# Ledger of designs, part 27: VH-VL binders against Mitochondrial import inner membrane translocase subunit tim50 (timm50)

Target 1, 142 residues: Mitochondrial import inner membrane translocase subunit tim50 (timm50), of Dictyostelium discoideum (Social amoeba) (q55c70r191to332)
Amino acid sequence: PGGKKYTLVIDIDALTEITKTSKYPTLYKRAGLDFFLDHLRKDYEIYLYFNGNIPQNKYEQLQFKIDTNGKYFTGLLYPETGIKERNQFSKKIEMLDRDPSKVIFIDAASPYDHPNVINIGKFKSNSKDKLLIELLPVLESF
Key: E = the ipSAE of ESMFold2; O = the ipSAE of OpenDDE; V2 = 0.75 times the mean of E and O plus 0.25 times the DockQ between their complexes.

## First folded at step 25 (VH-VL; framework fv_enfortumab)

Design zc1 (from w01 with heavy chain D104N; at its last look DockQ between E and O 0.64; V2 from the best seeds 0.67)
Fold by OpenDDE, look of step 25:
Structure zc1 (fold): chain C 142 residues (1-142), chain A 121 residues (1-121), chain B 107 residues (1-107)
Amino acid sequence: as target 1 above (142 residues)
Amino acid sequence: EVQLVESGGGLVQPGGSLRLSCAASGFTFSSYHMNWVRQAPGKGLEWVSWISYSGSYTYYADSVKGRFTISRDNAKNSLSLQMNSLRDEDTAVYYCARETVDWNSYGMDVWGQGTTVTVSS
Amino acid sequence: DIQMTQSPSSVSASVGDRVTITCRASQGIYSWLAWYQQKPGKAPKFLIYAASSRQSGVPSRFSGSGSGTDFTLTISSLQPEDFATYYCLQYNRFPYTFGGGTKVEIK
């Protein structure tokens, strides 16, 4: 629905790093994030996934720091507390009323291989990788 | 001085309605998430509702969902709780409580004095 | 929903005693827990965040520990002003849930 070809679920840890070094945490964006999201929103329904250790009361602030104008993300996804690692993908898919074959998950850390899971690693602000930009041609080829 | 002051409590019959208010002063109200927490006589604390700093997101306890509505007016530094279809079990002291903005010391750091709601025939 | 089991429900103690209160979450909540103190007729007071941060004005005899599912509040040496009811609160997921409370009474 929505005229989008695929649904893209992206782990926030794959896109950003949040540091708690001060009273007010700082969010660092992975290089090319804005460009990445702006391009993909044309063909993808994009969801931002929050891992279990981020409390729900922080979702709005974090989303706002990434998508201030609310133009990138269709919605937010988050696991129920106690989700098991071995069933992460299946559980994530279950949170959506979508065809699993048309859901792609960009993961920060995945211990398993799945055709619909793309692991780009957890982002660290001290890195200068171009993974998001490099991933665009792949996602656009689907 | 940072302060929260609740009002609007009173006696109401079952099925009735009340609107609680919480007036905030001494801080930038629009920067803080707000809560309603209640305490029945002689009982423990029960979280009732939450509203984000912007008012864009709200959450409710199952016990009040569909009956209570939390809202805020950041321009007036006010928090509200519209309570409809009140039940005997809603009888309690109702507190408004501010959540901290400090992620390294997070909790409800400021509370009002509470306002009493009594539902009785 | 996340259930918070707080124990004991009450404890009788004397001034100078070590008091330990426990909260167990039905699911992992990481460190998203807070402890509160409430005295009769008063609003709750925020004491400690998780296992690390006491609020301003909270005496050093209060300490928190734990992560995941098991958390403890410890009063190393109970003082007269510490007789009150204590509550834990998880705010990892909505709905927020309080523990059942622990009343610390004078022996």
Scores: ipSAE 0.776, ipTM 0.906, lowest interface PAE 0.7, mean pLDDT 92
Fold by ESMFold2, look of step 25:
Order: structure tokens, then sequence, then C-alpha cells
Structure zc1 (fold): chain C 142 residues (1-142), chain A 121 residues (1-121), chain B 107 residues (1-107)
């Protein structure tokens, strides 16, 4: 095969909600998350993006809760890797040796302000939306 | 009794190599991140290296990157630091320290007593 | 790398005094700062995490505060066992970095 054609960068807040009211917080997955990731990983490199108020020593624990068998994510990104500023999006993705036009960011925080960003909003654990499943046809059309 | 015991320190010439070990007992070793921290004579603490509970992630201070390698064997409850291309400034007491993985907290809460590395001609 | 500037380098104090130690980070680290105490010839002792949370068994005279770049450890009434060197540590991002230390000595 010639390798994977596209790269997907997904904000952790688009996939999960973490409750922090206990010593051992619960991570809630957005409906259809495992199906979504498992379906797309065959054609996409998938990176998990962490927001800035998570210390780096927590990343493996969070990754494990989402991707227990290490099947989904190619790697992790976070603000100090430079991806947080969307006006620098294409420049930082070029440093990953990828064509910026083939990198898609799934965002939780704000409306689209760059061409390759799809904003599906923050997941709230009391939501039963089907947005991840509804995204599949769009992502498969690339 | 929760315990960490370092070993492998000694006298070595500049450019030489040394391997430090840290034996863990009294707790579930694979449930903790591990650190090496050093202290040169009369100086402050310097963080050296970190390895995640699973061993999948490692990080190093810039002063040792490329020369030192941290590793762990969770089956043997052991932490190691391979030290290559040693320099005079690597002379220090080296501590291993366990680090909690609890979501709401952080802490290098248990430390060994240290092992001394001396780099001199 | 995040540099941690700790001050003062030393302080001379009497039992009962209030002692204040500061650390400043070269960039924002939220609240991911810890404090450690070290006596000569001993391994460090963990005191404070998340800028202000005391580890179990740490006396209430030790308090931490701050967020972002500016952090403070306060010993409200110095006791004889508190004469030691204190270090801050940022753990927001690797590499972790210690401050230079503050030696609290008997006046």
Amino acid sequence: as target 1 above (142 residues)
Amino acid sequence: EVQLVESGGGLVQPGGSLRLSCAASGFTFSSYHMNWVRQAPGKGLEWVSWISYSGSYTYYADSVKGRFTISRDNAKNSLSLQMNSLRDEDTAVYYCARETVDWNSYGMDVWGQGTTVTVSS
Amino acid sequence: DIQMTQSPSSVSASVGDRVTITCRASQGIYSWLAWYQQKPGKAPKFLIYAASSRQSGVPSRFSGSGSGTDFTLTISSLQPEDFATYYCLQYNRFPYTFGGGTKVEIK
C-alpha cells in the first residue's frame, strides 16, 4: 500500500468529558467514539490533541483510557508543539512532514477560522449526540 | 515498607560510562512514574530524567540528553540509568524517586538515599 | 525549557518568624508547582503540590500560593525542625526544573 493519505488531529474535548470532582476522575466517551476511531484509523493517521491545562505527566493515562490497546493514535500533540494557534496550523503541520492541505483538525473550542478545521463542539457527558457517526461520510469523501 | 535503593555509583574518568540501578520494594512498581534527580556537591537539586509507569515515555534534562538513557523493568521492579560520555559536571549524588500517577495530585513522595558518582581524572 | 528563579538564596530567621520564599517561572505553568524540603545529608521531603495542596502529614504552618508564573511558600511560624533548604519544582512540562533553592538558617 502507499501509506495513509490524510492526517486527523482531534481535540480531546471533542471526544471525551473528564469529571474532576473525585480523586479518580471519570472519563466519558462521546457516543460512537470507538467505532469512529477504529473505522478511520485504516485510512488516517490520527493524533490526539491535549488542551493546555493538563500537565504532561497525565498524557499517557488519558491516552490509555481512550485507546487501551494502542490501536488508534499515531501520536500526541499539545500547545507546546505549536498546533494550538490555528493561524500557525499549516506551518507546524509541515514540521510533521505532511502536506497541510491533507491535515484535518477536529476542534471542540470555537467556530471554524481555518480551512481544514471541523468544529463539532465540546462533548458533554449528558449528551447523546451522533456527531461522530455523522462525520464519517464527510471524512470518507476526502 | 516502601523502599527505593540505588546502586552502581563510583569513581570514573571523564568520557567513561556507568550504569545506575534502583531496586524498588513494598509497592506496585508498575503503577508509578520514576525519576532520577541529582545533586552536585554543595549545589541544588537537578532533575535528570523521567520514565512513565509503563516505560512507554521518557524525558531528559537538556544537560544529559543523548548521553543518558533511563529504563525500567517492571517484571523485576528495577529502574536503571545508563550514563555515557561522563563529564566533570556529572559528579553528584543520584537519587531515584517514585512519582504518583493520581489524577488530583503530584509527588515524588519516596526517594532513595542516593548513590554517589564521581567523575575525575 | 522553563527556568525557575527562586529567591532569596538564603534567609536567616528565628524560631517563631514568618518566612516567605518565592519562585518565578519563565513561562506560565498554571498551578503545576511543587515544594520540597531537604536537610543536609538527607533525601528531599515532599511538602506541597499543585501550588497550594499540602501532602499528608505536612504541618499546617506550611502553605503555598500562586498560579501562572509567581509562587510563594510561607512558613507561618518557624519551628526548630524547619531549618532546611527548600526547592520549588515545576512539573507542567518536561523537562521538569527545580528552583535554585532557599536555605533557611538559624539567626
Scores: ipSAE 0.586, ipTM 0.864, lowest interface PAE 1.0, mean pLDDT 84
ESMFold2 (binder alone), look of step 25: mean pLDDT 93; pTM 0.951

Design zc2 (from w01 with heavy chain V101I; at its last look DockQ between E and O 0.62; V2 from the best seeds 0.66)
Fold by OpenDDE, look of step 25:
Structure zc2 (fold): chain C 142 residues (1-142), chain A 121 residues (1-121), chain B 107 residues (1-107)
Amino acid sequence: as target 1 above (142 residues)
Amino acid sequence: EVQLVESGGGLVQPGGSLRLSCAASGFTFSSYHMNWVRQAPGKGLEWVSWISYSGSYTYYADSVKGRFTISRDNAKNSLSLQMNSLRDEDTAVYYCARETIDWDSYGMDVWGQGTTVTVSS
Amino acid sequence: DIQMTQSPSSVSASVGDRVTITCRASQGIYSWLAWYQQKPGKAPKFLIYAASSRQSGVPSRFSGSGSGTDFTLTISSLQPEDFATYYCLQYNRFPYTFGGGTKVEIK
């Protein structure tokens, strides 16, 4: 729905590095993140996935640091209480009422191999990679 | 001085409604997530509802979902809890509580004195 | 929902005793746990975050430990002012859930 071609689910650890400081977290964005999200939102319904070690009470603040104007992300996804298997692709897809064949998951560190999963690794702020920019042509080719 | 002050408690019949209020002072209210927590007489603590700093996100305990509504007015430094369809089991002291913003020391660090809600026919 | 099983429900102790209170989560909550102290007729008081940070004014005899599913609050040497009810709280996921409480009373 919404006229979007595909649904894109992105692990926050693939897009950012979050450092816990005493008062406020510091969020480092992967190179090209804003451009990446702005470009893809035209054709993709984009969801931000939070892994289990981030409490829900911090989701809004973290989302705001990435998408201040609320224009990139359609919604947030996270493991449901008592469902540990949500780390698996199949369970992650089940969080959405979407055609699984049209859902793409950008993962930070997935041990599984699936055609709809793109692993770009966990982002570290000391990295100078261009993976997001390099991924755009691939995502546009679908 | 950082302070939370609850009000609005009272006696109400089952099926009735009450609106609780929590007045915040001494801190930047709009920067903090807020909670309602209640305690039935002689019982333990029960989380009731949560609202994010902006008010954009709210969560409720299953026991009150669909009946209670949490809201906030950051301009007035106020937190509210609209309670409808009240039941006997809703009888409790209701506390408003502020969550810390620290990442290395997180919890509800400031509490009001509480306001008593009694539901009885 | 995440259930928090707190034990014991009550403990009788004397001044100077070591008191340990345990909370077990039904699933992993990492370190997203807080401990509270409540005295009769008073609002709860925030004591400790997880296993590391005591709030300002909290005596050093209070300590927290644990991660994942098992957490412990320890009072190394119980003082007269420590007789109260203690609660754990998980805030990893909504709904937030408190433990059942532990009443520390005079033996």
Scores: ipSAE 0.749, ipTM 0.897, lowest interface PAE 0.8, mean pLDDT 91
Fold by ESMFold2, look of step 25:
Order: sequence, then structure tokens, then C-alpha cells
Structure zc2 (fold): chain C 142 residues (1-142), chain A 121 residues (1-121), chain B 107 residues (1-107)
Amino acid sequence: as target 1 above (142 residues)
Amino acid sequence: EVQLVESGGGLVQPGGSLRLSCAASGFTFSSYHMNWVRQAPGKGLEWVSWISYSGSYTYYADSVKGRFTISRDNAKNSLSLQMNSLRDEDTAVYYCARETIDWDSYGMDVWGQGTTVTVSS
Amino acid sequence: DIQMTQSPSSVSASVGDRVTITCRASQGIYSWLAWYQQKPGKAPKFLIYAASSRQSGVPSRFSGSGSGTDFTLTISSLQPEDFATYYCLQYNRFPYTFGGGTKVEIK
């Protein structure tokens, strides 16, 4: 019935890069990240996906750096949820218990065949790309 | 001097309860994740529970889930383990251990001396 | 849960011997594996993290290797103080899980 929300699942590598330059590594946010998330959270429940190379004991520290006040993300997803297989988001959207027409995945991987995935590439901190901002009109048109 | 001191162990009957405490000193307690690890007599190490540095996340071994509750008070530099519905197999030395939050490392690097819990009728 | 299978269960060795201990994870854990040493009546001592990174103050005769599911701790030349039980710990996913331990004892 009424009260349905759009769902956005985003791979952390599409949003940030952690680079080691010393003992004090830095997390870099992709250009426009805060603006992007803040605008979409009004109509989207937003999940952050942690890839398998990130041990679970780092999740809170990463969430704090990206979403300090807990206002963007509805929740976190991990490899053990089964949402990705062979580094690709699953076509079996039923595991999310959501209307498939209202679920969008944003991935850092090279493009692959999936009707609900938008591939924007892995963020590199020396990039000046505007891909998050360019994607915003597409996601707001729903 | 960095130190962890456990207390609250003792002899208890099956089905009983105990609360373990771990007092931390000599470091910024709120900057470390905390663990409970136990070891039954003559047996190996068994991880029991973990609580994040802020206290916002907790995890448990399946053998204790639903019976044990980990908590921390960062203002008092204190870690606790509430143990309910105790069983014979919960008999062990219980260690608290701090865990580094450093970005490029890991370690339960400081451990207490342990407190003994014996569950016996 | 990720099961950690540690082998051998015990090793009888002499001072100066090379000792190799293995751990196998039931699923991939990348490099998120630690090694601990424990002597009787004492709390465990932290040795290795990230499969191969030696903690400060740990002698260079201790080395770790491996990734994915197969991991090894090597003591290149066993010293008298190295007779102990050794445990691996995976910390990739909760619950954390220890291996069953390997007792290194004097021949």
C-alpha cells in the first residue's frame, strides 16, 4: 500500500577512496557526495555497501567519516548478505523485500548487464569528476 | 601504565547469573573496541563478545547469544559482561582485551589477567 | 560462522628447529588473520596481524604468510621461550573465531 520508498544501494568504492600517505591515512569523498546524499535521502532509503576487503570492525569508523550525524544512510550492507555475487550486484532483488522497480544500485565495477545497476566507476581521489552530480537528475526523475 | 583488571568471577549454579567487570586505566578507553575472550580449563581460546569504541555496535559468539550482554561506560572507563542462564560449558577464565582502532592495523594488544567463572551444582 | 582449522594440534621440536603452523579458513578472509602466543597460566600475547605484519617487539624469527583461506606461522629458529600454544584468529567477520591451537613442546 502507500508509504513505499525508493531504495538506493551504493558500493563504498563509488563514493570514497582511502589512501595511505603515512601512518594517518585519509578518506577522500567523491566530489558532491554530501550534496548528492542529502538531496536523495528525502525520497530514498539509502544503504551503504561495504565490499569484502573491509573487515567488519572498521564499519563504524567509516560510517562516521561519511555520515557523521547519521542522517544519510538507512543501513549498511555486507558481503554476507549475498547482495553481490562475483563482485556484481545480484539480479535477485527479492532478498531486499522491496518493489524491484524502486531499487537502484550504484556500483564501482566496470559496466555489466543488470537493469537496476548504474556503474559510475571506482573513485580515485585525484579525479575531478562530477559523476555524482550528473547522476542526480536521473535519480530525481523517478 | 596501560592496564585492564577483570572482576566479578565466582562459583555459580547452572541457570544462575553473574556480572563481570573490566576496569581500564592508562589509556583513552573510548578510543578502543573491547572484547571478552574465554578459555575453559585445558581448552583453547573462544571469542565471546565485542563492543565498538562508541558502544553503538555489539556482537556475540553463537554459544552465548541471547544469554550474555556486553556493555561499556566510557565516562567510567568500564566494560561489563552480564551473563544469564549460565551452563556448565560457560566455566572458563574470562579475559577482557582492548582492540586497536588504527586504520592499518589490528590487535587485541592488552589483556587483563582474567577472572574465573565456575558453573557447577 | 567462519571455522578456523589449525594444524598440527601439537609439535614436538628442539631448540633451533624451524616450526610451521597452518590455519585454514572455511571461507575467504582476505588477509584479516592474527596470530597469538599463550604460555600456561598467562593471557595470550599478540604476535602477527594482517596475516604477515609483525607487532612491535616481536622477534624477527616469527613470520606470517598467506591470504584467502590458507595461512602459515613460521618460527625460523625455535628458542627456549617459544615453547607455548599458538592460536590464529580471523577478524574479517563477526563472530571472531580462533583456531583450535597448536602446542609447541620440547622434544
Scores: ipSAE 0.595, ipTM 0.859, lowest interface PAE 1.0, mean pLDDT 87
ESMFold2 (binder alone), look of step 25: mean pLDDT 93; pTM 0.950

Design zc3 (from x03 with heavy chain T58I; at its last fold request DockQ between E and O 0.60; V2 from the best seeds 0.71)
Fold by OpenDDE, fold request of step 26:
Structure zc3 (fold): chain C 142 residues (1-142), chain A 121 residues (1-121), chain B 107 residues (1-107)
Amino acid sequence: as target 1 above (142 residues)
Amino acid sequence: EVQLVESGGGLVQPGGSLRLSCAASGFTFSSYHMNWVRQAPGKGLEWVSWISYSGSYIYYADSVKGRFTISRDNAKNSLSLQMNSLRDEDTAVYYCARETTDWNSYGMDVWGQGTTVTVSS
Amino acid sequence: DIQMTQSPSSVSASVGDRVTITCRASQGIYSWLAWYQQKPGKAPKFLIYAASSRQSGVPSRFSGSGSGTDFTLTISSLQPEDFATYYCLQYNRFPYTFGGGTKVEIK
């Protein structure tokens, strides 16, 4: 069980924006991302979720761009794992083999009915939001 | 010049083992994902295995899972395929192929000449 | 696993003809599809990536189209050097899967 008290699953679209128009993509990080992940890794197993429009052969490169030193993420999740249904995190949390009361999802999707999900919307590089920094105290209070 | 050269093919009995090698030159090998692809005589192409640039991620076709092992040595610019418990249906020309590093122009852009593996009693 | 159904398995054509090859994926693969050309005794050659983009050095008579599940490779005017076998490849998910191939033969 990783030795951490909680499990956090985050949709990559909630954390970053990837531009695909150039030969080499640019990955933009949501403000405070490194600080956010560095603090949460103390008590959370953190999983990064990739949507189906991202080929699996790009996972490592994208993970590296976010977590260059391999300190933040415990693992990767993707559609075939069944963790999402109809673009929403599943209520069937048992597939994670963790205590459902200790699992938190951070989703880029519009808000929907799920007791374990926090919706913060898709990140856009032109945004100046401070949602990650604002969310951190809440997640640390658990 | 960018080049991949396979070796290690040969004749082997069913249940036997064989180790294929792929030598890379002319490019930064450690930056590229690598593949093994095979082609049985008179048949189509079949993807066999994939290994990421660092070697941290590996995938196999179901037909070879548990029997084949892909590995790489980035310091030596080499790719390997250890084949155990070989079967008649493993008979094929085996190619190593690199994938592009370009985000948009993605595909297997460089191939070796292939090495022939024949499994027969 | 994603199955790639390629058609036709073979086609007879003449120089100057328009040739169309199709691949159908068993599930959506967006635009993560490549096309390859292979001549006898040779390794495959990379032609098209991302369903519709030509690899460097590939003649303009080759074009790719499609997204989701249905894809097409078109040779607008077949040249003598184009007689070969063509394969589609999905690289959206592992395991990677090739189509069955299409042999373009001289009529």
Scores: ipSAE 0.873, ipTM 0.936, lowest interface PAE 0.5, mean pLDDT 95
Fold by ESMFold2, fold request of step 26:
Structure zc3 (fold): chain C 142 residues (1-142), chain A 121 residues (1-121), chain B 107 residues (1-107)
Amino acid sequence: as target 1 above (142 residues)
Amino acid sequence: EVQLVESGGGLVQPGGSLRLSCAASGFTFSSYHMNWVRQAPGKGLEWVSWISYSGSYIYYADSVKGRFTISRDNAKNSLSLQMNSLRDEDTAVYYCARETTDWNSYGMDVWGQGTTVTVSS
Amino acid sequence: DIQMTQSPSSVSASVGDRVTITCRASQGIYSWLAWYQQKPGKAPKFLIYAASSRQSGVPSRFSGSGSGTDFTLTISSLQPEDFATYYCLQYNRFPYTFGGGTKVEIK
């Protein structure tokens, strides 16, 4: 484990929507995203999880649009890997090398019935929900 | 004129070291991912290593992990491959290739002419 | 690592023939596959990305198709300048991996 008590793994689709993916992609952030990440980074290691339909060579560009100053995310994850080094992935996600009871997943995909999984659905840029802000008290209560 | 020029190839004994360089000109180097790709005599292409446009992400083929180190200097428009503990099977033409960072695209669209590394005692 | 199996290893064809080259990935790679052409003594030339998207300046006789694990490159009317070796490359996940190549020889 890192120097923080808990690990948060967040599906990028729960935080953002990418539309009109031309030469320069447009990324829309869910309401309260920056506030959410900035508050949680003090007590959480935060990993950004990419769905499998994004080639790995695009991950840094997406991370940069969410975390321009590199202060939120400890690292990146996707279905085929776990955590080993920021610039090298060599393990599957089930090999996260963390106490599973201290890993919380914020999921956007199909329902997943697990104590450590919170499914808040995929963000669509035309929605104006406040789910990220509503999660703060829950995540701060650990 | 977009151009990549490799240098540093040569003859080296097994167990030796060699440093390849790739000089870039005619484009914004820091906007492109960079690759090393090699081709042994009479054989197909083998991807060797990749470094992201910022230098923050680096990946290697399993055959070279722990022996080769890729690096870039965006201020000098230069890509490097430090090759240690060389083996006979590392004998190849080594190409550097730029890779587009365009969101809807992919491609190693510009390649150097290649530099030849021969590992033989 | 994702293995790319490319077939055939070689083909002899006449000018005007339709040539089809296949690549199979050992696991799903969506559409993140590229095709390259290499002539003897030259660096590879980029042809197709995302399985079917032609790079600018690539003749329309080159087309790609497929998704998941099975992909094809088709040259609809082979020209004399198309004698070359063709490689697929998966770029879904690192390490990137090339297919073994297909040598196209013009009769």
Scores: ipSAE 0.631, ipTM 0.882, lowest interface PAE 0.9, mean pLDDT 85
ESMFold2, look of step 25: ipSAE 0.600; ipTM 0.867
ESMFold2 (binder alone), look of step 25: mean pLDDT 93; pTM 0.952
OpenDDE, look of step 25: ipSAE 0.796; ipTM 0.910
ESMFold2, fold request of step 26: ipSAE 0.605, 0.598; ipTM 0.879, 0.876
ESMFold2 (binder alone), fold request of step 26: mean pLDDT 93, 92, 93; pTM 0.948, 0.942, 0.950
OpenDDE, fold request of step 26: ipSAE 0.861, 0.803; ipTM 0.933, 0.911

Design zc4 (from x03 with heavy chain S52T; at its last look DockQ between E and O 0.56; V2 from the best seeds 0.61)
Fold by ESMFold2, look of step 25:
Structure zc4 (fold): chain C 142 residues (1-142), chain A 121 residues (1-121), chain B 107 residues (1-107)
Amino acid sequence: as target 1 above (142 residues)
Amino acid sequence: EVQLVESGGGLVQPGGSLRLSCAASGFTFSSYHMNWVRQAPGKGLEWVSWITYSGSYTYYADSVKGRFTISRDNAKNSLSLQMNSLRDEDTAVYYCARETTDWNSYGMDVWGQGTTVTVSS
Amino acid sequence: DIQMTQSPSSVSASVGDRVTITCRASQGIYSWLAWYQQKPGKAPKFLIYAASSRQSGVPSRFSGSGSGTDFTLTISSLQPEDFATYYCLQYNRFPYTFGGGTKVEIK
């Protein structure tokens, strides 16, 4: 896709839940995930952000389960130390070499006053909310 | 049977280059991450580099970044480590090790016998 | 980088002794810590993953514990074949880092 003015950074916990008690865990996708990502990739560079108790050597496997054909994500991001801090996010924005005002975060946490953060909460597989679909008009307005 | 066989070690002068190879057999090579780990004489283990099962991601120890390049050829079941600008401190036995990709486990569970790199003079 | 401080650097012990080896991470690594055994002239042997999970075929006298920054490998009753050097490895984030090693020697 061409003409991408904005960058979207999405916390994996906002998109999926993974059962960790089996040898072959099940990845549960938030309702509308594939539609959401496929629709937005036309106008956005999309990064998958790993936040939480996931070792870095699992990242490609998780990316593959979400984006089997490699068509959604431009790349992967994670906290430098595995701890999420404002400076670590700022450092990652600088690593993207993008205008920070055009980087939008979709987060599972609840920061109060970050200008470009949209918090939709952690996805829990026993819920069937439509938050991703409801977010599309907002993201399309940029 | 599952095997990893390193080759390409030898004696080299400082500033020189070597290419290490690791031949894999007896398992589906493209299903495993791969590592290089080294051990200087009389010293502990030092992780050197890692490459994901697909080859899409690579990582390096700071001590070798910019000088060493890990690569894999999944069609040929081979792992390589290109070592440039070699230094005395690169002298070590170099092991290749496969790393499991199972979701709930981790391990460098199969190692080669090692190949010796000596950087001197 | 996450530094792993392993202690002690060596242990002199007798067959039947309980041996405890400690690794401390400079930052939290959750439970993403492995243990390896190495005998002279040999490649390392994989023992423990996820801090406490034994690899198949590893004797039950080997146990691991810990989370966060402090981790322990315990050999409950040392056997003659256990005299070796032991290394922890954190695999939470790249670069992976080994501890300095603990040499377990015959007293």
Scores: ipSAE 0.573, ipTM 0.853, lowest interface PAE 1.1, mean pLDDT 85
Fold by OpenDDE, look of step 25:
Structure zc4 (fold): chain C 142 residues (1-142), chain A 121 residues (1-121), chain B 107 residues (1-107)
Amino acid sequence: as target 1 above (142 residues)
Amino acid sequence: EVQLVESGGGLVQPGGSLRLSCAASGFTFSSYHMNWVRQAPGKGLEWVSWITYSGSYTYYADSVKGRFTISRDNAKNSLSLQMNSLRDEDTAVYYCARETTDWNSYGMDVWGQGTTVTVSS
Amino acid sequence: DIQMTQSPSSVSASVGDRVTITCRASQGIYSWLAWYQQKPGKAPKFLIYAASSRQSGVPSRFSGSGSGTDFTLTISSLQPEDFATYYCLQYNRFPYTFGGGTKVEIK
């Protein structure tokens, strides 16, 4: 739907590092994140995935820090009550009413190998990797 | 002084409506998520509804979905709860409660004194 | 929904006693739990966040512990002003859910 080729689900831990501070969380963006999301939104329906460790009451603030203008993400995905294995691809796909073969998951940490799952590792703010930029040609080739 | 003051409670017949209000003072209201929590006579606490600091997102307990509407006016430092189709089981003291902004000490840190809603024929 | 099972529902104790209250979540909520104290005719008071942070003005005899599914509130030495009802609250997922409460009363 929406004329998009694929649905892209991205774990927030793959895109950012969130640190607890006394009053406000600090969110560090992975290098090239804005460019990455802006480029992909043309062809992808993009969802931001929150893992179970992030309470729902923080979703808006975190989303706003990444997508202030609300132009990147189509929606938010998160484990509902009863889902215990957050790293299971099938469970993540079930959160969407989409053809599983057309859903790509960018995961922060996945112990399994699946053609529709791209593991780029959990982001740490001390990293200067170029993984997001390097991933663009791959995602564009689909 | 940080303060929340509820109002609007009263006696109403089943099927009736009430609008509760919560006036905030002493803090930047627009920076805080807000809750309604109720307590039936002699019973425990029950979460009722939640609204983001901006008002963009709301959540409700299943027991009140479709009947209650939470809203806020940040310009007036006001939180509201529109209660329609009231039932006997809605009888309770209703509290408005502020959530902290401190991620290292998160909870409902400020409560109003409560306003009593009695639903009875 | 996440169910919070709080135990015991009531406890009779004397001044100076150690009191422990437990809350068990039906699923993992990490550390997104808070403890509250409520006295008759009063609004609840925020006591402790998870296992790490007492609110300002909360005596050191109150402590929290636990993560995941099992959480405990401990009053190391009960004082006269501590007789009240205590509640746990999870806010990891909506709907927020309180425990059933524990009434700490005089023996």
Scores: ipSAE 0.685, ipTM 0.887, lowest interface PAE 0.8, mean pLDDT 92
ESMFold2 (binder alone), look of step 25: mean pLDDT 93; pTM 0.951

